# Designs tried in a protein design chat: VH-VL binders against q9fz32. Part 32

Target 1, 221 residues: q9fz32
Amino acid sequence: MALYCRDTLIIIFQKLTVADLARASCVCKVWNSVATEDDLVVSAFTAPWRIKELVGRPASVSFWRDNGIWKFAISHRICRGDSVTSLAVKYAVQVMDIKRLNNMMSDHGIYSRDRLLIPISNPEILANTTCYVELDKYAKREVAVLYLEGAPKREQPVPGTNQQSNLSADGKRRLIESLRRSMQVDDGTALYYLAIAEGDPRSALSEFSADLRWERQAGLN
Below, E stands for the ipSAE of ESMFold2; O stands for the ipSAE of OpenDDE; V2 stands for 0.75 times the mean of E and O plus 0.25 times the DockQ between their complexes.

## First folded at step 14 (VH-VL; framework fv_ogalvibart)

Design w6 (at its last look DockQ between E and O 0.01; V2 from the best seeds 0.00; counts 0 for: pae E 4.4 > 2, placed apart)
Fold by OpenDDE, look of step 14:
Structure w6 (fold): chain C 221 residues (1-221), chain A 124 residues (1-124), chain B 107 residues (1-107)
Amino acid sequence: as target 1 above (221 residues)
Amino acid sequence: QVQLVESGGGVVQPGRSLRLSCAASGFTFSDYDMHWVRQAPGKGLEWVAVIWYYGRDKYYADSVTGRFTISRDNSKNTLYLQMNSLRAEDTAVYYCARELGYSSDYYEGYMDVWGQGTLVTVSS
Amino acid sequence: DIQMTQSPSTLSASVGDRVTITCRASQSIRSWLAWFQQKPGKAPKLLIYKASSLESGVPSRFSGSGSGTEFTLTISSLQPDDFATYYCQQYDSYPYTFGQGTKVEIK
């Protein structure tokens, strides 16, 4: 009789994991009605990580079924000088994990993105934080996103210098070609380094050289 | 399938503002420069603005400089055109277009894909 | 700004005719010229890029030629589907500019 009392069920279900809630939801209609309550599900999802608040709701119920650490990521706004490698070091994660999470085949186009999702290696960083449930277009999945610098701005404009480049289209072509030749890389790579350097070919070459040095040190070449 | 879909057009009074959107699909949006081109009713094509793939470099036609702002959200695969201080002469169908930067080993830089356009009418 | 001038503004032709449209640039644009076809109520469609390269899917009856300041679009045998307005466009330098257009209509 006690198991049919809603209040009693709530008390019990508050102690359940997300997985257990899911199982409970299949027992009977009464259990289902309680086990599927948003507050209970959210609490069960956040509790293991000591998350203070979860903002947003996933489009798919399947999101709740797995509350592993891989459901969470740090939102990193891409800045000049950032590379997947530098970010890996910064956040003490593997380069490959960043690439996999963001569906990146190379570092090319990193600055075309507003952000990179950084996998979380230390779950303690989630404690007493606010996470946002977002569908990331690049990751192609819903992720609970942690913003270290504050709440996500609705419209994150790509930080751009209002400096109108006086480069003609032809000038741009020549520059890219020159860089490609100098670096002995493909067009995409040349464009990437040019972007990092904000159109300065010398800086682009410098960044490229730095990356090469790093790769050699890391034994990747 | 590569597709561009414009939205946000409508009827506005002079001096008002309007924001256009262009939703991209079927390709890696962040790898392409994007353009706005407009066409007044019964008139020819007029280039309006371009934003490069990394979003930092922007160029405008003189006719819209200081009034229009091109922007993009690569996470949403969306191109925007903020139009302020609209004038009657801004009345046009506005197209978004993708620039093909590279083909094979060569930088090309031509507009290969266009949306169907959205109509902006500025009238008192 | 680079001015693009097309000629003629209007062209009346019959099916099967050879049609030639000319575009002149106010300064050299090398080969950075594109040709577009536009039908009423539709978006422009790319036909030719780099002055003479045929866009994929475009019929071979279309061809482009020229360099520097003089360019030509040729339709070797006009088809019913080719009645439209054609625009040249330079993408040598900003601002990009279009010709005023050439309307190809039925004679």
Scores: ipSAE 0.734, ipTM 0.905, lowest interface PAE 0.8, mean pLDDT 90
Fold by ESMFold2, look of step 14:
Structure w6 (fold): chain C 221 residues (1-221), chain A 124 residues (1-124), chain B 107 residues (1-107)
Amino acid sequence: as target 1 above (221 residues)
Amino acid sequence: QVQLVESGGGVVQPGRSLRLSCAASGFTFSDYDMHWVRQAPGKGLEWVAVIWYYGRDKYYADSVTGRFTISRDNSKNTLYLQMNSLRAEDTAVYYCARELGYSSDYYEGYMDVWGQGTLVTVSS
Amino acid sequence: DIQMTQSPSTLSASVGDRVTITCRASQSIRSWLAWFQQKPGKAPKLLIYKASSLESGVPSRFSGSGSGTEFTLTISSLQPDDFATYYCQQYDSYPYTFGQGTKVEIK
């Protein structure tokens, strides 16, 4: 009942936290209209972390309910030889937090995916950055993602772009099953090693064995 | 029925080695992370090690690092603990345990099924 | 390592009593805490996970609460089957660690 002017409400609401903005949106239709305005909501969400820009918008309205550090993550491109242990050391985070953030159910390996979300251990890494709102199919949530290498691009093929396979669909399925059985891994992991071996199953097994040998040398076996 | 059965316990002298086995049945073993937990006689529980479902990632308690090796053979549904350089303080009942990685559509990581244990005694 | 401290170490109670066991962590474990029951000569049995979630098949007289560093297990009306040793365990980070145990005895 005190304020009905939209321009005055914008000035006042610009200073509100995400929680207070949510409360303001429940007062009346005029307050709801202003409190749900895109620029105000984005500003309230990003300001505590000093994020420069938020690219993309969530499909779920509940995304804006809070802006705790768990809404943000580093997107790490998985490379040959990566393990959850080595990434936990690299980013100074706990192994279990990586596992939980990515919803790494026991039937999923890291090599079945292109990227892994890394929890933010130092919030200052977010300052003056651009974050991207993405739905991560493995984490089963919308996340504001930081790319340390810069803005994401259209999907890129595996290195060695002139490599072609002449396998039939049935031949490819049989090859994947053979690798899965031989390495005792899921289909996604078998595909990963087949991709880095440029379609050669002998090389895929060799790369897998080399990764296991490194793991044993490091005391990770 | 979901079952875990440990074997390979016994009496050994200090400095010697022993290998424990845990046979799994009633579930898809290769989908689950597996743990060893021990309990000295009259004492509390002590976590020893975990091995993830695909066998590459392993973690150990400080008290056993460098001496014990956890491993698994998914084709035989069997978990192993190789115990080298045994000490008197390693005397305990050794349990294997299954980790349930999923409860409410998200990974959790708690141990839900335990074996009945196998006794290891290290004495002169 | 995260140290887990239970109190009391021993508890004498009668059938029908309300029993409360406390577990404290040396640093925040958020809600990653489990409670186990162990009877003599038997393996531990999971009662509570995620601080307050009841495992399937566990009687509703058991409940858990807490977050951060302080947690409780409550048995609302003690039954003869409940005389056992109880352990809390953090699974926030490796190495997992257990409390020293609380033995619940008949008075």
Scores: ipSAE 0.279, ipTM 0.687, lowest interface PAE 4.4, mean pLDDT 82
ESMFold2 (binder alone), look of step 14: mean pLDDT 91; pTM 0.933

## First folded at step 15 (VH-VL; framework fv_ogalvibart)

Design x1 (at its last look DockQ between E and O 0.02; V2 from the best seeds 0.00; counts 0 for: pae E 17.3 > 2, placed apart)
Fold by ESMFold2, look of step 15:
Structure x1 (fold): chain C 221 residues (1-221), chain A 124 residues (1-124), chain B 107 residues (1-107)
Amino acid sequence: as target 1 above (221 residues)
Amino acid sequence: QVQLVESGGGVVQPGRSLRLSCAASGFTFSDYDMHWVRQAPGKGLEWVAVIWYDGYDKYYADSVTGRFTISRDNSKNTLYLQMNSLRAEDTAVYYCARELGYDSSGYEGYMDVWGQGTLVTVSS
Amino acid sequence: DIQMTQSPSTLSASVGDRVTITCRASQSIRSWLAWFQQKPGKAPKLLIYKASSLESGVPSRFSGSGSGTEFTLTISSLQPDDFATYYCQQYDSYPLTFGQGTKVEIK
C-alpha cells in the first residue's frame, strides 16, 4: 500500500507544517519514522521563515512542535550604557517583551549578563540567515538565535573605544544601577538620593547612610 | 573597608610565566571594572590592563599585548594576571586597582582603591 | 596612544609655598584626567578626578583645573605631608596612560 512506502511518505511529509508532522508522527511506526526524520523536521521548522540554515540540536523534541516567531530571537551583545529601554527603542520592540523573553524582574539588571535576547519584531530579518539552537541560561528555554554580527566567533577587544559620555543618559542608567545595588533599594529610591546629591554617587551614599542612622535612632527601623 | 590584596609575585627567569592574584573584599566585586598597574623600581606608573565588570571586555598596554592575560572570577572576588614570556623589562611592583563605578560621567577609567602591590623580579 | 607629559620633573619648595604642576596631553582628552599622589613604598592615592573634582577626604588645599590638552594641579599652601611624587593619568581612551611624574621635594 502506497501509504507504507517510505519514498512516497517523504514526498508527502515534505509539504507538511511542523504541527502536521507532529500529528503524522503519532499515526504508526512507519509514519513516525518518516515524520521524525531530522532533515524533514528541520526543513518544516525553517521553511515558513525562509531561514537558510539551523545549527545545533535541541535537548527536547518538543522544541520542534512550534516554530512561532517567539521561538526565535536576536542575541545582542551587551555594551556599557545599554539599558532595556534603549534596546527596546533600538530594535523597535516593547520593554516588557524583552523582559518576558529573558525572564527578567528588573529592567536595570542587564549588566550581569554577556548577551540579551531581543524579540523579533520583523520576521523578514530571518530570511536567508543562519540561526543557532541554544539553551539560554537566563531565559531557561531553548531558543533559535540570530547573531546580527554573523557566525559565532570569539569576540575581540576594541582598544580605546569609549561609547559613553560623562553626561549621557546611558552612563547615568549604569550609575543608577550600581548605586541601587550598593544601597539595596529600588530604582526610585536610588534616583531620589542621586538627585539630591546632584549626580554624585558618593554623596548619595552619604545622604542615604545619614537617613538610615536617623531612622534607627528614631525607632523607625 | 574596601581592600585589595595582591599575591603571586616573586623572582623568575626570563621566558617563564607567573600568575598574579588580587583578592577583593568590602565591596560588590562584580559591579566594578578592575585594573593592573605596574611600577618598575625607581620609575613611574605604567597601566597594564583592564577587565570590565562582566569579564569579557579586556584592554592591554602595547608593552604586554599577546603575553599577558587579565581575568576575573566574580564568584571568588578575585582578579588575575597571567604573565607569559616574561622579560627583564617586566620587573616591577604590580598593583591591582578598582575603577570607581559611581562617577556621574559614565566613563570610569580612574582608579580609587589600590592594593599595596606585589613585586615581580625577572632576572637571569 | 595618548602621551602625557608633566612639568616639571622635580620641584623644590618650602612649607607654605603655592605649588603648581602642569600636565599636557598629546591630543584632547576633554576633562578625563585624574591626579594621584604617591609616597615612597606606598600605592598611589587619588586626589582629583575629572580634571577638577576633589576626591573625598582630600584636603581643600589641593585643586585641579584645565581641559582639552593642558591641566594643572595646585597645592595652595604646601604642608609637610605633601612632599611626594604626583602623577596625572588620562582616562579618555585605552590604553590608559600616566605622566612621568613630578617629585615635590623640600627646598
Scores: ipSAE 0.000, ipTM 0.404, lowest interface PAE 17.3, mean pLDDT 78
Fold by OpenDDE, look of step 15:
Structure x1 (fold): chain C 221 residues (1-221), chain A 124 residues (1-124), chain B 107 residues (1-107)
Amino acid sequence: as target 1 above (221 residues)
Amino acid sequence: QVQLVESGGGVVQPGRSLRLSCAASGFTFSDYDMHWVRQAPGKGLEWVAVIWYDGYDKYYADSVTGRFTISRDNSKNTLYLQMNSLRAEDTAVYYCARELGYDSSGYEGYMDVWGQGTLVTVSS
Amino acid sequence: DIQMTQSPSTLSASVGDRVTITCRASQSIRSWLAWFQQKPGKAPKLLIYKASSLESGVPSRFSGSGSGTEFTLTISSLQPDDFATYYCQQYDSYPLTFGQGTKVEIK
């Protein structure tokens, strides 16, 4: 009888790993309803790494099945002089892991990219940080991304480079879709946040997250 | 047909230099990382060097670092290995190999195509 | 560097025999292991990649298994064409490294 009480289940499930939550979600409808609660899942996902905040949500439920270090990556802004080799040295990771993570191909080389995903070699770097769940178009997967340079707003490309203007129609569509998935909202909402963020998807996610926090604090959700 | 053909091997004295070439055909050469692997007579395989598709990133085995230089000319579909300060222990058949970056499941990075090899003999 | 150790160094078998070759890595290489076949005077030929994926055109009698540090190449029924030297290779990290090889010879 006790295992059907929602409050009891919450208390128990708060102690579970993401993997165990995933298993619990398959037991019955009642368990599923509790085990899939966003706050519970996010907490279980982030807690082992001591992540302060996770911004955005994956489109795929499978994202939450595990929280291995491979779910996370550093987003490095490509600078003049950077090479995959130099970045491997800088971040103390293997060149091949960078290549694999980013699906490196000749037509999508480092010099054609604004940012590169770097595997996490030291998990402690995640402690007390904000990570952003993003669909990386090159990696073709959802990744929890860490920005070392600070809040996404600080990484805003120089306002003058309307990155949106240079995106192909397909690129724009993909971006909107990525945001929609990350925010778990409709296209209109995603477009709204993208607009207020002046075309910066990271800022859009940050603004969305801030609004959600505010709504929760205000008791509107 | 995908093909790699090595050339430039021969007999040289210790301390001398030799340049190997690998001609690629049947695929877009500029899209692939390329490797050199060598095999001493009667011995196993030893990785020598890799050069990325764009020619910017290179890695070497410790045994050849500072002496060998891997390079490529994508306009000629050719891979090179400049070997300086050759030693007796450099005697081997040298193979060029293509790295297949992608399969149906994503990026992998394994050697799928090899040349026939070219023999380098370093002897006094 | 990651050391790759194959066993046995030499294996004598007959046609039709089940043959097993093992490869051990000095550290975890996850699944980034390839198996190659080499015949005398010929270049190595890729058989298996990612520890267990069969290369296109390779007979199904060849199979690979393992992850981490222990790997196995199996030939379910040895054929006359299979007498050769086999090498494992890790491509997890640079420098790339090979096992010392296993010669499969006729009993």
Scores: ipSAE 0.031, ipTM 0.618, lowest interface PAE 3.4, mean pLDDT 88
ESMFold2 (binder alone), look of step 15: mean pLDDT 91; pTM 0.932

Design x2 (at its last look DockQ between E and O 0.37; V2 from the best seeds 0.00; counts 0 for: pae O 5.3 > 2)
Fold by OpenDDE, look of step 15:
Parts: structure tokens; sequence; C-alpha cells
Structure x2 (fold): chain C 221 residues (1-221), chain A 124 residues (1-124), chain B 107 residues (1-107)
């Protein structure tokens, strides 16, 4: 009888690894309902790395099956003069690991990219940080991304460059869909957060996360 | 059919230079990282050098660093190895090999295609 | 540099025998290991990649196992065509390195 009490299960499941939590979710419907709770899963996922906050949610449930260091990466903004070799030296990682992580192909060389994922060699870098769950289009996988330069400074839209991110209608749609999935909200909500974030999906996710935290603190959930 | 064909091997004296070529066919050459691997007579395989698909990144074994230069001409579907200051220990069959970078949704990075090799003999 | 050590250097076996070749890496290479077969006067042929994945067209009697620093190539039932030299190769990091090879010869 005790194993069917939700409160008891929560207490037990809070002590489980993400892998064990995943297994627990397969036991029965009651266990599944508790083991798949977002707070429990996120906590189990982040706790070993002492991550302060995980922003965003993966589209795939399989993302939560393990929390190995390979689930995390540094997002490096490519600068003039950067090469995969130079970045490998800079971050003390192997060139091949960078290539593998990013699925680097001739179609998408480093020079065609704005950012590159860097594997994490020292897990301590994750401690007390905010990571962002993102689908990297080059890596073709969801990754918890660390930005070393802090929250992407709202590049204040340089007033003049109305570079309306000519995201093709298709690009915008994909972005909205990505946000929707990450936030687990409807299209309207995703659009709202994207709008307040001035088109920056990362900021949108951050704002959404902040609101969720506030709601929880206010006891509204 | 995917094929690599090495050429340019021969007998040279120590201190001389030699340039090897590897002609690729049957695939988009510019999409693949290419390698040289050598094998001394009766010995094992030794990795020599790699050049990335775009030609920007090159890596060498310590044994050939400063003496050998790997290059490629994607317009000609050809890989090159310029060998300078040749030594007796450079005597080997030299193979070019293609690295399979991407398969389906995963980066792999292993050698899936090899040439037949070309023999380089360095002898006084 | 990552050193790859194969054992044994030479193996004498008969047709039908189970043959096992081991490869040890000086440091962890995770699963970035390939096995090659080479016959005299021929280029190496890929057998196994990613430690345990069988290359297309390679007979199922060949199998690879292992991760980290210890790897094995197994031929479940040696065939006449299998007498050759076998090499392991790591492609975890540069410089790429091969084992010294294992010659499988007829008993």
Amino acid sequence: as target 1 above (221 residues)
Amino acid sequence: QVQLVESGGGVVQPGRSLRLSCAASGFTFSDYDMHWVRQAPGKGLEWVAVIWYDGYEKYYADSVTGRFTISRDNSKNTLYLQMNSLRAEDTAVYYCARELGYSSDYYEGYFDVWGQGTLVTVSS
Amino acid sequence: DIQMTQSPSTLSASVGDRVTITCRASQSIRSWLAWFQQKPGKAPKLLIYKASSLESGVPSRFSGSGSGTEFTLTISSLQPDDFATYYCQQYDSYPLTFGQGTKVEIK
C-alpha cells in the first residue's frame, strides 16, 4: 500500500538516478505518473553535475534516459581566426571529439557556422551554471548547452540593422515548433514568449523558465 | 565504383624528394577527409597524415612532421603527399585511405576505402 | 600518443577453430576501434568498426567486443580465407595508431 502513495513515491524517487527513474517509469501507471514528473526528472538529470538550472525541455523523452557528460556541451561563438584545432587547444579537448559532436561534414565547415559545440572535458565547469536544452541542427541532437559568456546578452538589436532575421517562413515555423516542444506549451504561448524575447529563442526559454519558477513560488501550481 | 589509386612511388636516394598521388573516383571526393598510411616491408601499419575535406586542417605523425606535406586538389579528385628529405626508414608501401565521416545521423570517422598502395624505396 | 598492443603476435590455428585476438590501448579510446584484415600484397580490409559493428559484406563469423582499453576480435570458426594478418586501430584521437598486428597462420 505504501508504494502506491504518491508522496511516498516522490520521496523515494527523489533519491533515484535518472536511469533508475526511467526504469521506475516503466513499472506501472502510478509509478510512471510520478517518475515522469518534470521536477523529479530534471533534478535527477542535473544533480550529479550540480547544475543550477536547466532551461528548456527536449522533444524526445529519450533525452532523459541518461545524463552522461556527452549530454552537455559548451556553445562557442566562432570568431575570426578560430579553427577546430585552435578550439581543441583552447578547451583542452580532442579535435576528433569536436568533429564528432558537431557531425562536421564538408557541407557545413566551421566557417559556415556561427557557433560550435565543444565537448566538456572538465565536468566541474557545469557546477552552479545554467544549461540550455537545445536541438543543434548540425549535431542533429538535443544537447544541454553551456554558454560561458553568460546569458546571451540580449544583443540589443543594433537599432539600425533591421536584419529581420529573414528566417524563412519555414525557419520561423521550425523555431516556433522547437520552442513549443521545449516549453511544452501551445503555439500561442510559444509565440508570446518569443515576442517578448524579441525573437531570441534562448531568451524566450529563459523568460518562460522564470515565469514557471515564479508560479511555483507563488503556489499557483 | 568507389576507388582510390595511388601513384608516384619508386626508388630514390636518401635526402631526395618524392611526390605521391592518389586519384579518387566513384564518390564526391570533396566531402571526405583523406589519409595516408604506410607499411614498411614486413612491418605493421603506420598512420602518416590526414587532410580534411576542405584542405584547411592537416595533421601528421611525428615521424614525418616537417618533412612531409599532405595536400589535395578537389577539382581533380586527387590527394597528394609531398615527401622531402627522405630517409631509409621512409621505405614503405604508401596507402591512401578515405575516412567515412558521416553515416546516417552519426559521425563515424573510420577508414572504409583503401587504395592498392604504391611502393617507395629509399636506398642509397 | 595512444599505444595499441595486440596479442598474440602470431597465432597458429586450424580450420574450424575459434580464434581470439586481443588489443589493448594505453588509455581509454571508448569504442573508437577498428579491426582490419590484410593479406600479403593487398591493402587492409575493414572488418569491424566502433569496436563491435560488422562492416557490410564481412562474414558473421567475425565479431568485435570491448570498450575503453580492452578489445577483442573473434573468429568463431576459422575458414581457409581467414589466414591473414589482423590489425586493430584506434581513431579516438590523433595521431591515429595501429596495433603491431597478429598473424593468423595455418597449423
Scores: ipSAE 0.022, ipTM 0.560, lowest interface PAE 5.3, mean pLDDT 87
Fold by ESMFold2, look of step 15:
Structure x2 (fold): chain C 221 residues (1-221), chain A 124 residues (1-124), chain B 107 residues (1-107)
Amino acid sequence: as target 1 above (221 residues)
Amino acid sequence: QVQLVESGGGVVQPGRSLRLSCAASGFTFSDYDMHWVRQAPGKGLEWVAVIWYDGYEKYYADSVTGRFTISRDNSKNTLYLQMNSLRAEDTAVYYCARELGYSSDYYEGYFDVWGQGTLVTVSS
Amino acid sequence: DIQMTQSPSTLSASVGDRVTITCRASQSIRSWLAWFQQKPGKAPKLLIYKASSLESGVPSRFSGSGSGTEFTLTISSLQPDDFATYYCQQYDSYPLTFGQGTKVEIK
């Protein structure tokens, strides 16, 4: 039967959107295996925007299920004299969208940050570029970022964008799921705490518990 | 109990100044963007200004730009509106409002808590 | 600036009626729309945010729908407590703007 032949499924699934690949992955084991193949998923994710290369692998499989423009951002290095207003004008975007993308609420101005995520107003800027999968500390999810000045110098791997050297991909995925259940949070939040804890799940839980106690003490509604 | 209480309203002549205060309690004031919204007697709502949680970013309605200054003192949990060069058209009840910027890890950006309002009357 | 226009300006209704109020934006605001209820002498009260999300403690007879430029607030079965003025408000971009209001009166 052709619908259980891997070569035939690859040809069919190459034409599917990320949403349709997700649906296909629920049909049976063979369909799941093909619909979740790395190269196929990356191709479906990047094709609508004509991205040349996507560098880095997300720790969360849910990353691939949505490739709308909000998954992508420009990573702007903050310089003296930058303001949210001036950056909104520079990139032809709304101030409120910068605020939303960066979850601006508890930081002391933009100068408390090294970089600021900028929404993409013109999707053509993504065409023929290299984007990097990064776990953003402020957005609390993995984001595909574009560096207009070229890739940042990465002397060491960024936690959460590369597997911890001692763990298999399956082992890391199970760790993330365990943390997600333990903390009762989404995948992005679990990834954030795992990343700042350098892959140590007990440290991740400790940081989360401390932040939760702070939020309760602060009276956040 | 989350509360916002405005004060400083009153009757004032055109061209003069007035300072409104909004006392906040029951939440961490420094985590929230704060707004002023006004309502002329018998009329609809008009947004006036916002100041972000850290006090550095401020935005104003066109009708008040250059005349009003929003500010905050996070150590006193107080929001202010300095109203200069007052005009008859500034006559309104002035509300302070808290912007909830964060709900279930999404930025929401809506006014979840309002004060009771303070009346400003600008008349000769 | 984004202008918000409500229809109707006033409506008369009886208890139990289905009430529909519309709000039109002068440009797309995506889903960044809130609905407020205001009674005389009181501050506004949030009913709906993000076009369709019901605020905690608001009765389920209130619902919101729409995106882009056209939005609707519906009260499925009007109650005596629902006679008030209703405002839509966009928060897509600064300056934030409100509709002119819709007064719901006892018929």
Scores: ipSAE 0.368, ipTM 0.748, lowest interface PAE 3.7, mean pLDDT 83
ESMFold2 (binder alone), look of step 15: mean pLDDT 91; pTM 0.930

